# VH-VL binders against UPF0179 protein Maeo_1037: the designs that were tried, part 3

Target 1, 145 residues: UPF0179 protein Maeo_1037, of Methanococcus aeolicus (a6uvu3)
Amino acid sequence: MDKRITLIGSKIAKTGNEFIYCGVLEECSECRFKKICHDGLIVGKRYRIVSVRSAKHPCIAYGDGVKVIEVEPSNNFTILIESKKALEGLTLSHSDIQCNNILCKYYNLCHSEGMPEKYKIMELHEKIKCPKGNSLIKATVSTIN

## First folded at step 1 (VH-VL)

Design d6 (framework fv_daclizumab)
Fold by ESMFold2-Fast, scan of step 1:
Structure d6 (fold): chain C 145 residues (1-145), chain A 119 residues (1-119), chain B 106 residues (1-106)
Amino acid sequence: as target 1 above (145 residues)
Amino acid sequence: QVQLVQSGAEVKKPGSSVKVSCKASGYTFTDYWMHWVRQAPGQGLEWIGYINPSEGYTEYNQKFKDKATITADESTNTAYMELSSLRSEDTAVYYCARDLTEGWYFDLWGQGTLVTVSS
Amino acid sequence: DIQMTQSPSTLSASVGDRVTITCSASSDISYMHWYQQKPGKAPKLLIYYASSLESGVPARFSGSGSGTEFTLTISSLQPDDFATYYCQQYSDWPLTFGQGTKVEVK
């Protein structure tokens, strides 16, 4: 089965948004939504929001509350790629940007976990100012397998 | 002790009305939606509608829109369903059932109330 | 409305048998929930969101499926499992149930 139901922060609960499921927090042990929020999701896996329900619920982990959402597994990633390689529809072999600055706000987009060896560029977004001077652009890419 | 306790069996004449109650205990009443489901003798389950007790908002199966009225009283933690213009085909066991707000599955049910409509 | 059809309507089985009940929807649905009902009792939740096992329900019960066809499986039938089983769609209002599958002694 592809689709699952869960809860996520109200501010990010929008159809089309993607997120990586990070698992259960200790604060969730007595939460009435724990069963719905965490059942059937795989830690580290990326999901895409397919639909959002209207009611907002209190949540210890999200100060602005949470909404019920329907998700499906996503094979899409948002990453940073070298501008010289940035062409929509192009298939690339993945190579991480050579950088060890883990405190950079762009680090996760440069070093996405779980990236396949090959991916296709689906959509190009904005150019990124790199602290190390690399010429980078944000892209949505899709796995080939 | 988490439970839903419904009112007792009713025998009604055609054209009359009946109001069934469902009293919740052991949990925060306004944290869950309350649905109503019926089951005619020897038949399957049929969804009637629900109420969100915190807002008083209701939704109905179109089939029951003019038949059923669902209400809730937060001061007594009780949900109600009134059926109007009773007919023989309304003879059924009526259940209230708890929904974890938009989950649309029922982890706790009342024991059922038999409503018999006979002349 | 989404029409739910269960197959079979009745099945005869022996303790220890593997039992499967199928529920077919007239349209693609997101999830299926499953309930068990014994005579004179309210239904009891077994499986929610197609494959999630309700707390307190024995591990011999499992659910699977997607699209229009969903299945409830009892891996090794026990005496306590002779009952009527209902599926319920989770996709659109109004909520609809299958007609029920009665599991009886062979």
Scores: ipSAE 0.014, ipTM 0.557, lowest interface PAE 7.2, mean pLDDT 81

Design d7 (framework fv_daclizumab)
Fold by ESMFold2-Fast, scan of step 1:
Structure d7 (fold): chain C 145 residues (1-145), chain A 122 residues (1-122), chain B 106 residues (1-106)
Amino acid sequence: as target 1 above (145 residues)
Amino acid sequence: QVQLVQSGAEVKKPGSSVKVSCKASGYTFTSYYMHWVRQAPGQGLEWIGYINPSGGDTEYNQKFKDKATITADESTNTAYMELSSLRSEDTAVYYCARGDILTGYYEYFQHWGQGTLVTVSS
Amino acid sequence: DIQMTQSPSTLSASVGDRVTITCSASSSISYMHWYQQKPGKAPKLLIYDASNLESGVPARFSGSGSGTEFTLTISSLQPDDFATYYCQQYDSYPLTFGQGTKVEVK
């Protein structure tokens, strides 16, 4: 259906892991695996690994090699949002939290890569104690179709 | 030259087991998956499963999960498929086929064994 | 499981005829292959990834299609082409084949 076969680095080739597809690298232009590795994947889209094959294959982009994986589109992300905007089922426009503290352990959840312009709150989790005093809650959100 | 050579025809009684072999040559055995496909007399092709010879990892068509066991012996470059609790419905030609994931395309069966006829009769 | 249905199941043709075989998938697929099988022989790969001709296969064979409908065409049937043809999907496990199309002498 929505499932695709591709190749990914051996160290991250684990069922349940997610990644954002970044497109074809210049180094991949002459690679014999270019079609299998990149065919049918959309740049900037998040994928979830649903199965992993055991054989390793050589890859210029991954020093420890790659494995064949089956992926499906993942429209769900874990992010931090302001508690005042946090209602399950609510659709929000994405805006980055104003914060330049790159050493914060929550920085990546506050400034998620590959976020769509709009998303829907699917599930609310625990509140986070923000070092800068923002009232934040961890949420699973979904992209709008 | 890539070759897959299978064991000879077998005639078995209902309830018995049979083990079919597929000896590979002409390539690195552990670099490709080995698949098994069957064909009942006058019928079409049915995929049974595969094995990765390097690690022994297998995948089965759920229809054959309790019927077939696929193994591989890396030291002899031979893949095996054992069928248990044989019934008349298991009468078929069984093929091994190499999945060519290293050709730069998704798996397709470029190389096949010659087939092994397994007949189950009382 | 993805069901692959071929049409027709049997086709009578003469040498020189243009032959078309259709394969329908029960859901949209991206990867499918075509095989030829003669009596008493293992299948032989003809077309991979819907439209790519396997090395050593005559140019009279071609494949096309996408989504749920795929076709195998033989532009000018030769005596060596009387055989059974199978489509196969590789989009998901379990791998599935069509029921086969027998091309026989008219």
Scores: ipSAE 0.007, ipTM 0.489, lowest interface PAE 9.7, mean pLDDT 80

Design d8 (framework fv_daclizumab)
Fold by ESMFold2-Fast, scan of step 1:
Structure d8 (fold): chain C 145 residues (1-145), chain A 122 residues (1-122), chain B 106 residues (1-106)
Amino acid sequence: as target 1 above (145 residues)
Amino acid sequence: QVQLVQSGAEVKKPGSSVKVSCKASGGTFSDYAMHWVRQAPGQGLEWIGYIIPIFGTAEYNQKFKDKATITADESTNTAYMELSSLRSEDTAVYYCAREDSSGYYPDYFDYWGQGTLVTVSS
Amino acid sequence: DIQMTQSPSTLSASVGDRVTITCSASSSVSYMHWYQQKPGKAPKLLIYDASSLESGVPARFSGSGSGTEFTLTISSLQPDDFATYYCQQWDSYPYTFGQGTKVEVK
């Protein structure tokens, strides 16, 4: 498999977590780990954390320090979908939930940026309490191309 | 307690290579930088380079970039330094030393191996 | 490369003496450490970050200094202190050491 080693903030360094690599921060310019931490990662690409080491290292970008993680490229997204369409293994066409409440803590999961036109439901999670009354469930979905 | 145990003394001919090992026990190996430092007989200390085993990549003192190769085997908690094209001036005691990777700066060498004498005969 | 120069190279001292060793850097350094090396043994950390005493090191050892001038002091020399002492800068690559100061019996 295409596993890579990098460093990420201690608070988010958990097996199973995913993140989108956003590039080198200006604070990293003098870091001794800069090349190892950033080399081989593609800006805008999503990665899944497959293992986390226990030791914490100091980092100017993360106040609580960083941990060594092993990552794999991921085609997976976490989104909210209508419960009536929620069946593991089903391939769906993406459609945004009709909602303009940008202050809702679930807004980004209802209006996922960068979603392809079609995706496959990989795993269903908890149902969420929607302030607008929509019947929604959290899902991990995968791109099909 | 962390201990670093190095391989035994070597006698080598000019032009040959030598590979020294440093086995870590009693603590975490993969996440800590392991450095190599040499000391010629009766002389001071000279830094060669280091490896962080989990990354598998090494950094070198420019003086040693074409001379030394530092590697690590996480399955055996062992770091290695291979020195090529040996000359008489490479005769020295070679130490491995672990860098403290605690959450506070500055870092320093917290544990040292016992040293490996490499003698290059003429 | 940052050059580290220690003074003196060798000093003779008696038990109970106050011993001072100086380390001069060719350019300003933020981090400086001191190590002790006894014959036939690996170096051992004494002082880190110029003035912090390593755990288990006797209180008679102290360090001071900043910028380009650093000092290691042994307030009352003991028999166990006859050794060679090295300063090391941890500011930039390559990491460099002083040439060493040998403290021997007078």
Scores: ipSAE 0.005, ipTM 0.530, lowest interface PAE 10.3, mean pLDDT 80

Design d9 (from d3 with heavy chain S99V E100P Y102D G103F S104W G105S Y106G G108E M109F V111Y; framework fv_daclizumab)
Fold by ESMFold2-Fast, scan of step 1:
Structure d9 (fold): chain C 145 residues (1-145), chain A 122 residues (1-122), chain B 106 residues (1-106)
Amino acid sequence: as target 1 above (145 residues)
Amino acid sequence: QVQLVQSGAEVKKPGSSVKVSCKASGYTFTDYWMHWVRQAPGQGLEWIGYINPSEGYTEYNQKFKDKATITADESTNTAYMELSSLRSEDTAVYYCARVPYDFWSGYEFDYWGQGTLVTVSS
Amino acid sequence: DIQMTQSPSTLSASVGDRVTITCSASSDISYMHWYQQKPGKAPKLLIYYASSLESGVPARFSGSGSGTEFTLTISSLQPDDFATYYCQQYSDWPLTFGQGTKVEVK
């Protein structure tokens, strides 16, 4: 299977949490834990925490320490899509919603980083009120690579 | 100082089940993962699965998904592996082995139990 | 699954010989480990992360390699070294071992 091991800040090291791997920081290049912290992860790819070890370890990049976590690529994730394109089982090509309102509480769901070129709609949820008037619905989608 | 002590040899009939124990001592049981590996007579090593005792999380080799069940009892520092629907092909020595899941150990088996021979014969 | 293939499966050697065992992975792996197993005993960790010697392991043992090709070398075989050696990958699930290399008396 696709499970990988890494380190993450203790405060966010919870089973079920997702994150987008952002790459190796300069500080981590001088860290003796660089291999375990970052090896095997793909920049821009979304991961889900499936296991968290209880022990806390010191790390110069995280003031409150880090925990060892096991992650797997997240093939299912939540986004907002246009209601007219929202049909369970439909495969869509990713296209950005035209909006630059970065203060919107839905901004990250409309502009999700690490989106695959194509995805399949697995489940539809609630419609949201868009400040810009777009007709949007929350959906769980899956990669089809 | 670290010891993994397994239960004794078992002789079982086809179709029955067996539960092997692995009692840990000399370290904090919940700080390490416990894996199970088997070795058929004269053959190599085959990974079965593991348990993270602190969270109860288990992962299995797909080949053993419907055959093996791994559990742990924190109150006795003991890990268990139960095999169901035994066949002659399940005759093997079964080992528990510890993985110190820290920055440098990455799935290496640093301490092994002595092994439990399970013989399946009619 | 990542397949680990060892070569040779069996070798006959004399005390003082230089012994080399090869382990080949079916795809690139980040790291691998070597184990020693004597008859009737559980395996023991010998080398971890391809080249790091486990505590208490004699300096005559060494490991090298990267990607898909790895080797275990015993520079001058001793009587205590007649055993079966296994490689293991940890890059992907399920964890897999090589089939083993038996080093026996010539």
Scores: ipSAE 0.000, ipTM 0.494, lowest interface PAE 12.8, mean pLDDT 79

Design f1 (framework fv_felzartamab)
Fold by ESMFold2-Fast, scan of step 1:
Structure f1 (fold): chain C 145 residues (1-145), chain A 122 residues (1-122), chain B 107 residues (1-107)
Amino acid sequence: as target 1 above (145 residues)
Amino acid sequence: QVQLVESGGGLVQPGGSLRLSCAASGFTFSDYAMNWVRQAPGKGLEWVSGISGSGDYTYYADSVKGRFTISRDNSKNTLYLQMNSLRAEDTAVYYCARDLYYDSSGYYFDYWGQGTLVTVSS
Amino acid sequence: DIELTQPPSVSVAPGQTARISCSGDNIGSYYVYWYQQKPGQAPVLVIYYDSDRPSGIPERFSGSNSGNTATLTISGTQAEDEADYYCQSWDSSTAYVFGGGTKLTVL
């Protein structure tokens, strides 16, 4: 029941492919499809493509155009967590990093929308440079059922 | 309510093997990471090994890597430590300890078992 | 890699304040936990997340952590507080790391 319709680049619009929703691009703010393309999707959340429509539509972000796809949430998110809490395979309670710098390129990864109350760390990636001085690492996390 | 009960300790010769068990009760075992922490007679605490709630991820202190194997059986609420190639310096009380990872953002031990003594001596 | 250093012993008279330090480079950027261990017994968690106290632990126990030093403070020390105290932290490189322990004597 969490199936949603959105648009994605034609080259990656294949049933079974997954992607992480990264938010609205500035170039798409005037697009007539912005309501379909971005509504109902959670920044940082991973989605799986379950069906693809055949028609192509122009989009400034994708030179080969976009296709309408139906997606289901994958239970995975990409987020930033404190390095001192980062151990693959362990389950954590989510607490947002206290930071009001909305211009930071990492803001959405630190303040992920729709994060579940608890999650399991699936994979650790690179540490990032935090302008506020926090010791942070990028992680792929999964919801706990 | 929460109980952790270790067993399997005893006297073993250098180079020998021993398997420790920890029986857990009073909580949903699979929701918690579990650990073994040891303490040599008159010495401090030393973390030995840890395992995630699913059992998919295991961690070891450098001093025991390649010799000890941690495992768990969530259907039996039991944690294990298989100890091979035992050395005199492995002599210690071994504690089973629960990591509050279900609600943990800090990685610490909220409950400990009574401990089981392992003596490696000739 | 984090390494934690504690004094081997601290002595106080009954009713006095005991302070046990746990030193580590930039330890204030990590969470610190404290355990009490009485002879022949398993350790008991007395402080978690630097300063929080588990249910059932007396109010006289408190903690702080800043810069290079975390401190366990026991105000109005009682005879039953005589024990070994261990600090512990966690780092992604080393997992769980313990301090060497401090023997608290109440004379």
Scores: ipSAE 0.000, ipTM 0.495, lowest interface PAE 16.8, mean pLDDT 79

Design f10 (framework fv_felzartamab)
Fold by ESMFold2-Fast, scan of step 1:
Structure f10 (fold): chain C 145 residues (1-145), chain A 124 residues (1-124), chain B 107 residues (1-107)
Amino acid sequence: as target 1 above (145 residues)
Amino acid sequence: QVQLVESGGGLVQPGGSLRLSCAASGFTFSDYAMNWVRQAPGKGLEWVSGISGSGDYTYYADSVKGRFTISRDNSKNTLYLQMNSLRAEDTAVYYCAKVGYDFWSGPDYYMDVWGQGTLVTVSS
Amino acid sequence: DIELTQPPSVSVAPGQTARISCSGDNIGSYYVYWYQQKPGQAPVLVIYYDSDRPSGIPERFSGSNSGNTATLTISGTQAEDEADYYCQSWDSSTAYVFGGGTKLTVL
């Protein structure tokens, strides 16, 4: 049982969504939330949302507020990979795309934090248009152990 | 409701300086990249400058590079454009615009909310 | 560097289909966005990612983008659609680039 409790922005608080834990949010209005956010999560590690509580709570850092979520460590990640490397079932070594364009819509998917050293492509999704001209496709990948 | 209000426009002599401000409300300012876009009287839209949500990255159109500086104060929900060495060709309405955002994918390359604009006139 | 070219004006009768082009070298490999601007007002986003409509934009607005031309299409054009329309794309060397704008007249 690796389920943990934390807070996340209401917009992404959906069962099945994955995120990288970034640490405790200092600007939340409720002091009890800080204790919840500190509970057993590792900064930089990916988690999957397994349930979402309905109530929204105020937080200065999130205009739409935050929700309490239950999470568990994720073995699956959604990332962008070069189309030439995109074949379901293929095993790849992690290598970030060289790009410093932080205004890019896809920046977080191209510079995915907490990726394992090796991963297997499980499912291919849509191709994206890269402002730098890279041929990229969204993929769901899984850790290899 | 999301709102952007520009101020600081006015008449200035060529070679002069001016600082524009954009007051943001109704959203978490630091989560969004911001742009300045200008429009000369009777002309089209021209992108001028952009800044990331953190303020760590800035971008400029070639026409203003080295003369204009974009900055932001996230504690005050305010975007700035410092304009130096102004030229007659810089005469325009300057719009503040919020970059669209997909929380999961990050900043987009479109502008979903615009301010009313502030007029800058550079007299020859 | 991508340069976007629009016709300066397009005229249609009420109820007819208006088509506004945005031409650029290999523009179909870039996302295109469209803005509507009425006199004295700030621009309003009407199409994003080539063909998607923001909430509140009427279904009569649609977009396409392939090869060297992106197109904004307004089916059953109404008087209130009279405005200037701008296409916009993104390129890593220029960042945001706008077309010159098209004045749509509904007569």
Scores: ipSAE 0.000, ipTM 0.500, lowest interface PAE 17.3, mean pLDDT 79

Design f12 (framework fv_felzartamab)
Fold by ESMFold2-Fast, scan of step 1:
Structure f12 (fold): chain C 145 residues (1-145), chain A 123 residues (1-123), chain B 107 residues (1-107)
Amino acid sequence: as target 1 above (145 residues)
Amino acid sequence: QVQLVESGGGLVQPGGSLRLSCAASGFTFDDYAMNWVRQAPGKGLEWVSGISWNSGEIYYADSVKGRFTISRDNSKNTLYLQMNSLRAEDTAVYYCARELIYDYVWGSYFDYWGQGTLVTVSS
Amino acid sequence: DIELTQPPSVSVAPGQTARISCSGDALGSKYVYWYQQKPGQAPVLVIYGDNERPSGIPERFSGSNSGNTATLTISGTQAEDEADYYCQSYDYSGSLVFGGGTKLTVL
């Protein structure tokens, strides 16, 4: 089986969570787990957490420590899209939502990094209450590479 | 250079207590998680307990939870296992083992083992 | 809650290939480690991370792990390889699990 291991902040180390690997943090250069944390991962590629070990380890980059996770490359992830474009099975082109509220709890879901130029809507979920009043709905989407 | 030396084993009656020690040398003790693994006479290996480098994470096998307590003293390079309410089924050689928590492939595995100390629980 | 199953014994002639299996649910999604234990001695790590050898372990030892089964392979088996072999993995709660062990006899 294709599996890879790394370390991630304890608060986000949950099976099913996804992230874009952003490269070695400068703080991680002093971490004893630097090689494990970053070896074999591709910058800009999305990964899905498939398992989490319960033990926490201290790390200078994470105040709440880190956990060991197993990951696999992900082509299927959750984003927020405009409700007027939300139709299961439809292929959409990526378009930025005009919003600079970086403190919004939905900000990363609205402004997902590493998005392909085109993606397919696999499943529609609930509408969210946007603080800016945008009509947004959660969707599971798949890359079409 | 790495050495792990267990001590504290012996004969004890059911319901009794023993404290095992593992003296570590030849490496920076507080950089490693440590574990106890046991082996009943003629039987296989059974993981007993593990402790992280700073004692922040501690784990026990279900068979010993509530009866055994793992601890470590990094200033003395020593790992301990306090064994209470001992049963005949706890009769085994108890090994101290060093866990690698960083390497080329992440592992929860043991690169060095002590020679073991025999615990016999019998009337 | 993972349980690892090994055959209790394997026999091989000197110079032949020995294969020792270790089976568990979805074991290929985890890492497997192998230990050799000779009579009267402490266990010795022979394979870590499915297929890596520690310094000092002979090239004849190799490992694989796929699906539900991990395998320790000893090519050109020598008399000194006669021992008990244990696989080990983990569950995601932090517990470590050993297989029941396999007695390798080199006749």
Scores: ipSAE 0.000, ipTM 0.500, lowest interface PAE 13.5, mean pLDDT 79

Design f13 (framework fv_felzartamab)
Fold by ESMFold2-Fast, scan of step 1:
Structure f13 (fold): chain C 145 residues (1-145), chain A 121 residues (1-121), chain B 107 residues (1-107)
Amino acid sequence: as target 1 above (145 residues)
Amino acid sequence: QVQLVESGGGLVQPGGSLRLSCAASGFTFSDYAMNWVRQAPGKGLEWVSGISGSGDYTYYADSVKGRFTISRDNSKNTLYLQMNSLRAEDTAVYYCARDHYTEGYWYFDLWGQGTLVTVSS
Amino acid sequence: DIELTQPPSVSVAPGQTARISCSGDNIGSYYVYWYQQKPGQAPVLVIYYDSDRPSGIPERFSGSNSGNTATLTISGTQAEDEADYYCQSWDSSTAYVFGGGTKLTVL
């Protein structure tokens, strides 16, 4: 129940959404909320939105304004892993899937942002059909360090 | 060392105007959002208006929107509240308050001693 | 918009524990701040971030916040603690929200 309050663009300010904090937005330097937008967040760390306040606040970086959100650290990722390595409870080192097809609908799950070097498989989901012929399964994984 | 000093309060007729000032010292004024909080005689605290550190963003309570204007001069370390179209209900002690936050949580860690505004015929 | 409700008055004998509540919907998910105000004086911050004390505030002051109620606790209450106490939180729709205040009497 970490009470971290920050600001994010109104269109993505929805309970349940996750994001990777990427650092300070230079356009927010003149904003009343410059400090609250960025303080307390760790670059490269994943956060989950747990509540959203109703009012909008002006921000140069977001045309539709920003909303106050409450966030908590998220240690869980949804990724694609090779089926032969997929066993719930198993700890794996991050494996690089060799693929440059950025138009693939699974691209972001194959190349997940903010992945740690080691993760534990928490839950296995559906097997997907890879256009490149890789045998992949969707998994929820958790950081262990 | 760190202090806020208000001035400009007084007696004014309904419909009149007053300008309040708050002089800041002992800290980097432009790093802090600043607020006006008022208290009617014998009543509780009511937030009136706030302004960002840069002065580019201002916020007002519904009861004062369109009548009051908050502003600041960072070169003089001074906060202002221009009050127009004053009503009897605006009679209160007006406090200047520094908006303190760490890790994105807002509260008032420094208050001036207040200046009394009386709206009466 | 969020409304914070405080009892209008609390009385306690010297040396006893005073407890002042601040009720608000889901207030335990947000930080609460407490101010002490003596007659003719500006408010003074006595608790921030639900339970932290600023430098110079006596150890007898403590705070808690869970569910729908935040509480300011004064242990071994002294005559000098007679004052009005206000809770405050922040809400994006109304900005700074204050409770109505509680008058603490030490009899």
Scores: ipSAE 0.000, ipTM 0.483, lowest interface PAE 18.5, mean pLDDT 78

Design f14 (framework fv_felzartamab)
Fold by ESMFold2-Fast, scan of step 1:
Formats: sequence, structure tokens, C-alpha cells
Structure f14 (fold): chain C 145 residues (1-145), chain A 125 residues (1-125), chain B 107 residues (1-107)
Amino acid sequence: as target 1 above (145 residues)
Amino acid sequence: QVQLVESGGGLVQPGGSLRLSCAASGFTFSSYWMNWVRQAPGKGLEWVSGISYSGGSTYYADSVKGRFTISRDNSKNTLYLQMNSLRAEDTAVYYCAKDQEYYYDTSGYYPLDYWGQGTLVTVSS
Amino acid sequence: DIELTQPPSVSVAPGQTARISCSGDKLGDYYVYWYQQKPGQAPVLVIYEDSKRPSGIPERFSGSNSGNTATLTISGTQAEDEADYYCQAWDSSYDVVFGGGTKLTVL
């Protein structure tokens, strides 16, 4: 496995969490941490957090600050799905939640990048409190190929 | 302005049932999550239950799960708590509380920004 | 999931700074909210998202949250600030969790 160091928002910097790397923002061009955050990561690729360092660092992209994490590539995706579709073992076609609230903590889970056309629900997690009132549950899903 | 008025509290014997109501005014009721929070005499606050905008999602504290049912009627601007199989430890003032509106400076986790005056539920023989 | 611990009481003289703590495992990774409750009254939100004040809350109220401890600070404490104070966070199941409360006495 090819393990890399990066920084991610403090509120989501937890061992076992996954994310899709979205690339460098324009705001990062003058950032002290640009290299450690971005070098060696592949845009659109999913990573799993395998360790977290406790110290918080300031970040223009994360109001709660960032923590140093170690990541490895992942084949699984964490997404939000409608509770009515939430059955472990069920195969679903990918469909984005209709929402433009980019300030929502859950925005990336509702609008997952790099999702295949079809995926299988591997594990159901907690229900989330959607600001727009959608009935959503967090799920770990996997490609079915 | 925002007002929340609870009703339906009273004296009930163990094993009995009560239904609490919360009448909301001064805001668009259907645009906010609503919560029930209780406080036993001389004790602290304990969250009981929460409900999404349309009632499609409900959440409960472990202490009331399976016994209490939260619901809402947006056409009447009213929140409900159906309490069954009541126990002495359910004795408390029950507050209706509203989630804060989403603002630019919030991230989707909301405080309870307005509370009603509460209604007393006493479970005693 | 997170549990919040507060001291049962804090006492200050008028005009002095009161500090009320709220402790939980890795609490700095959560948003913390503070409520004021006076006898016979409903709670009132005084701080949201660690350090922000609702409109109408005096500037003498401030908050912080780092590591395992969040703190509500009341500068130049006034007699009317005497009340019970509760911290609150959202747990990993996105349920509301309250601390046990702190009685602030202004002598």
C-alpha cells in the first residue's frame, strides 16, 4: 500500500473516515501547507484515513482548522443515501441529492465524486440531520465489479 | 416573534400515557427541525427527541426509544410527543425547542435557539 | 459517543470574570453550544458554534473550545448573570447531548 501524509478538516480527521481528493484550490496558492496537503494525491481518487495527529493548524478552506493525517487508497465510498433505499446488500444506481447548499457539513457526502454507475450497500451507519429536511443515512458502499 | 407553547402535561400513573403538544408561531414552522427536551425537578437538561422538517426522520434518546413517538402537523404548526409506558423517571418539565436557522456562518449543526415555557409531567402512584 | 462534564457550581464576585468549563473526549472536534437558564424559566441560547453570540446577547459572554475542554467566559459578571449554564454538543449519531449544568452564583 502507498501511504501518504496530508491535512484535512479537524471535524472529519478521524481514523476510518474516507474522502475523495478534489485537487488544489486557488486559495491554496500562497498557503504554507500546500505541499503537505496536496503533493502526491491523485484528483478524483478515494483515500482512507489510517492515522491522525492531534495538533490543529489554521486553514483558509476549513474554519475549524486542519489536522495532519496519513491516508491510503480506498475501494469503498462513504455516501449519504435516502433512508427508504437503505438496505445492506442492496445494489443501487448512483443519484446525487438535489441540493446546492455548499456550506453544509454533509455536502461532499451528498455529492460524491468518482462514484461508479452502480454500487452495493456494504454497511449502514448513523442517520444525519439534513438542514433541508431530507431523510438521509450514512452508508459505506462498494463498486460491484 | 417566535413563540412555542407546550400543553398536555399532568399527573399520570406508572404505565400510563400522555400526549404533549407544542403550538408554534412567529416563524415558518415547516422550515425547521423541532425537538423535545426535558428537565427532572432540580436536575439538568436531557434531550428526548428530534424531528425533521416533514417528519420523515425522527431521533430518540435511548431512555425513551420504543416508548415515545415524536410527530408534527405542519398545517397546524404543531409538534407532538406521544408518551407511552410512562415511568417515575419520566417525571420532568418537557420543553419544545426549535433548531436555529441555517446562516452563512453555520455548518449544518444547529443549536436550539428558541424554547417554550415547558409543561410538567408527573408520573406517580 | 461523547459525554459532557461540567462543574456543579462556580462562584464569582460582581465585576469579576466567571469561567465555566465543559469537558468531553476530543470535544474540540465538536461544535459546542451554551445555554443560560434562570429559575422557573426556559433556557436561552447564549453561545453557538464554540464562540459565536446570538443577536441580543451581551459582548461580555464569550466561548472557546479546544482539546478536551470548552469554556464559557463571562467578563465583568453582573448580578443578572446568576443562573444555571449548560453546554451542548452533537454526538456521532447527531443527537443532542447536554452537560450536567453549572450553577453560577454572583455574590
Scores: ipSAE 0.000, ipTM 0.462, lowest interface PAE 17.9, mean pLDDT 81

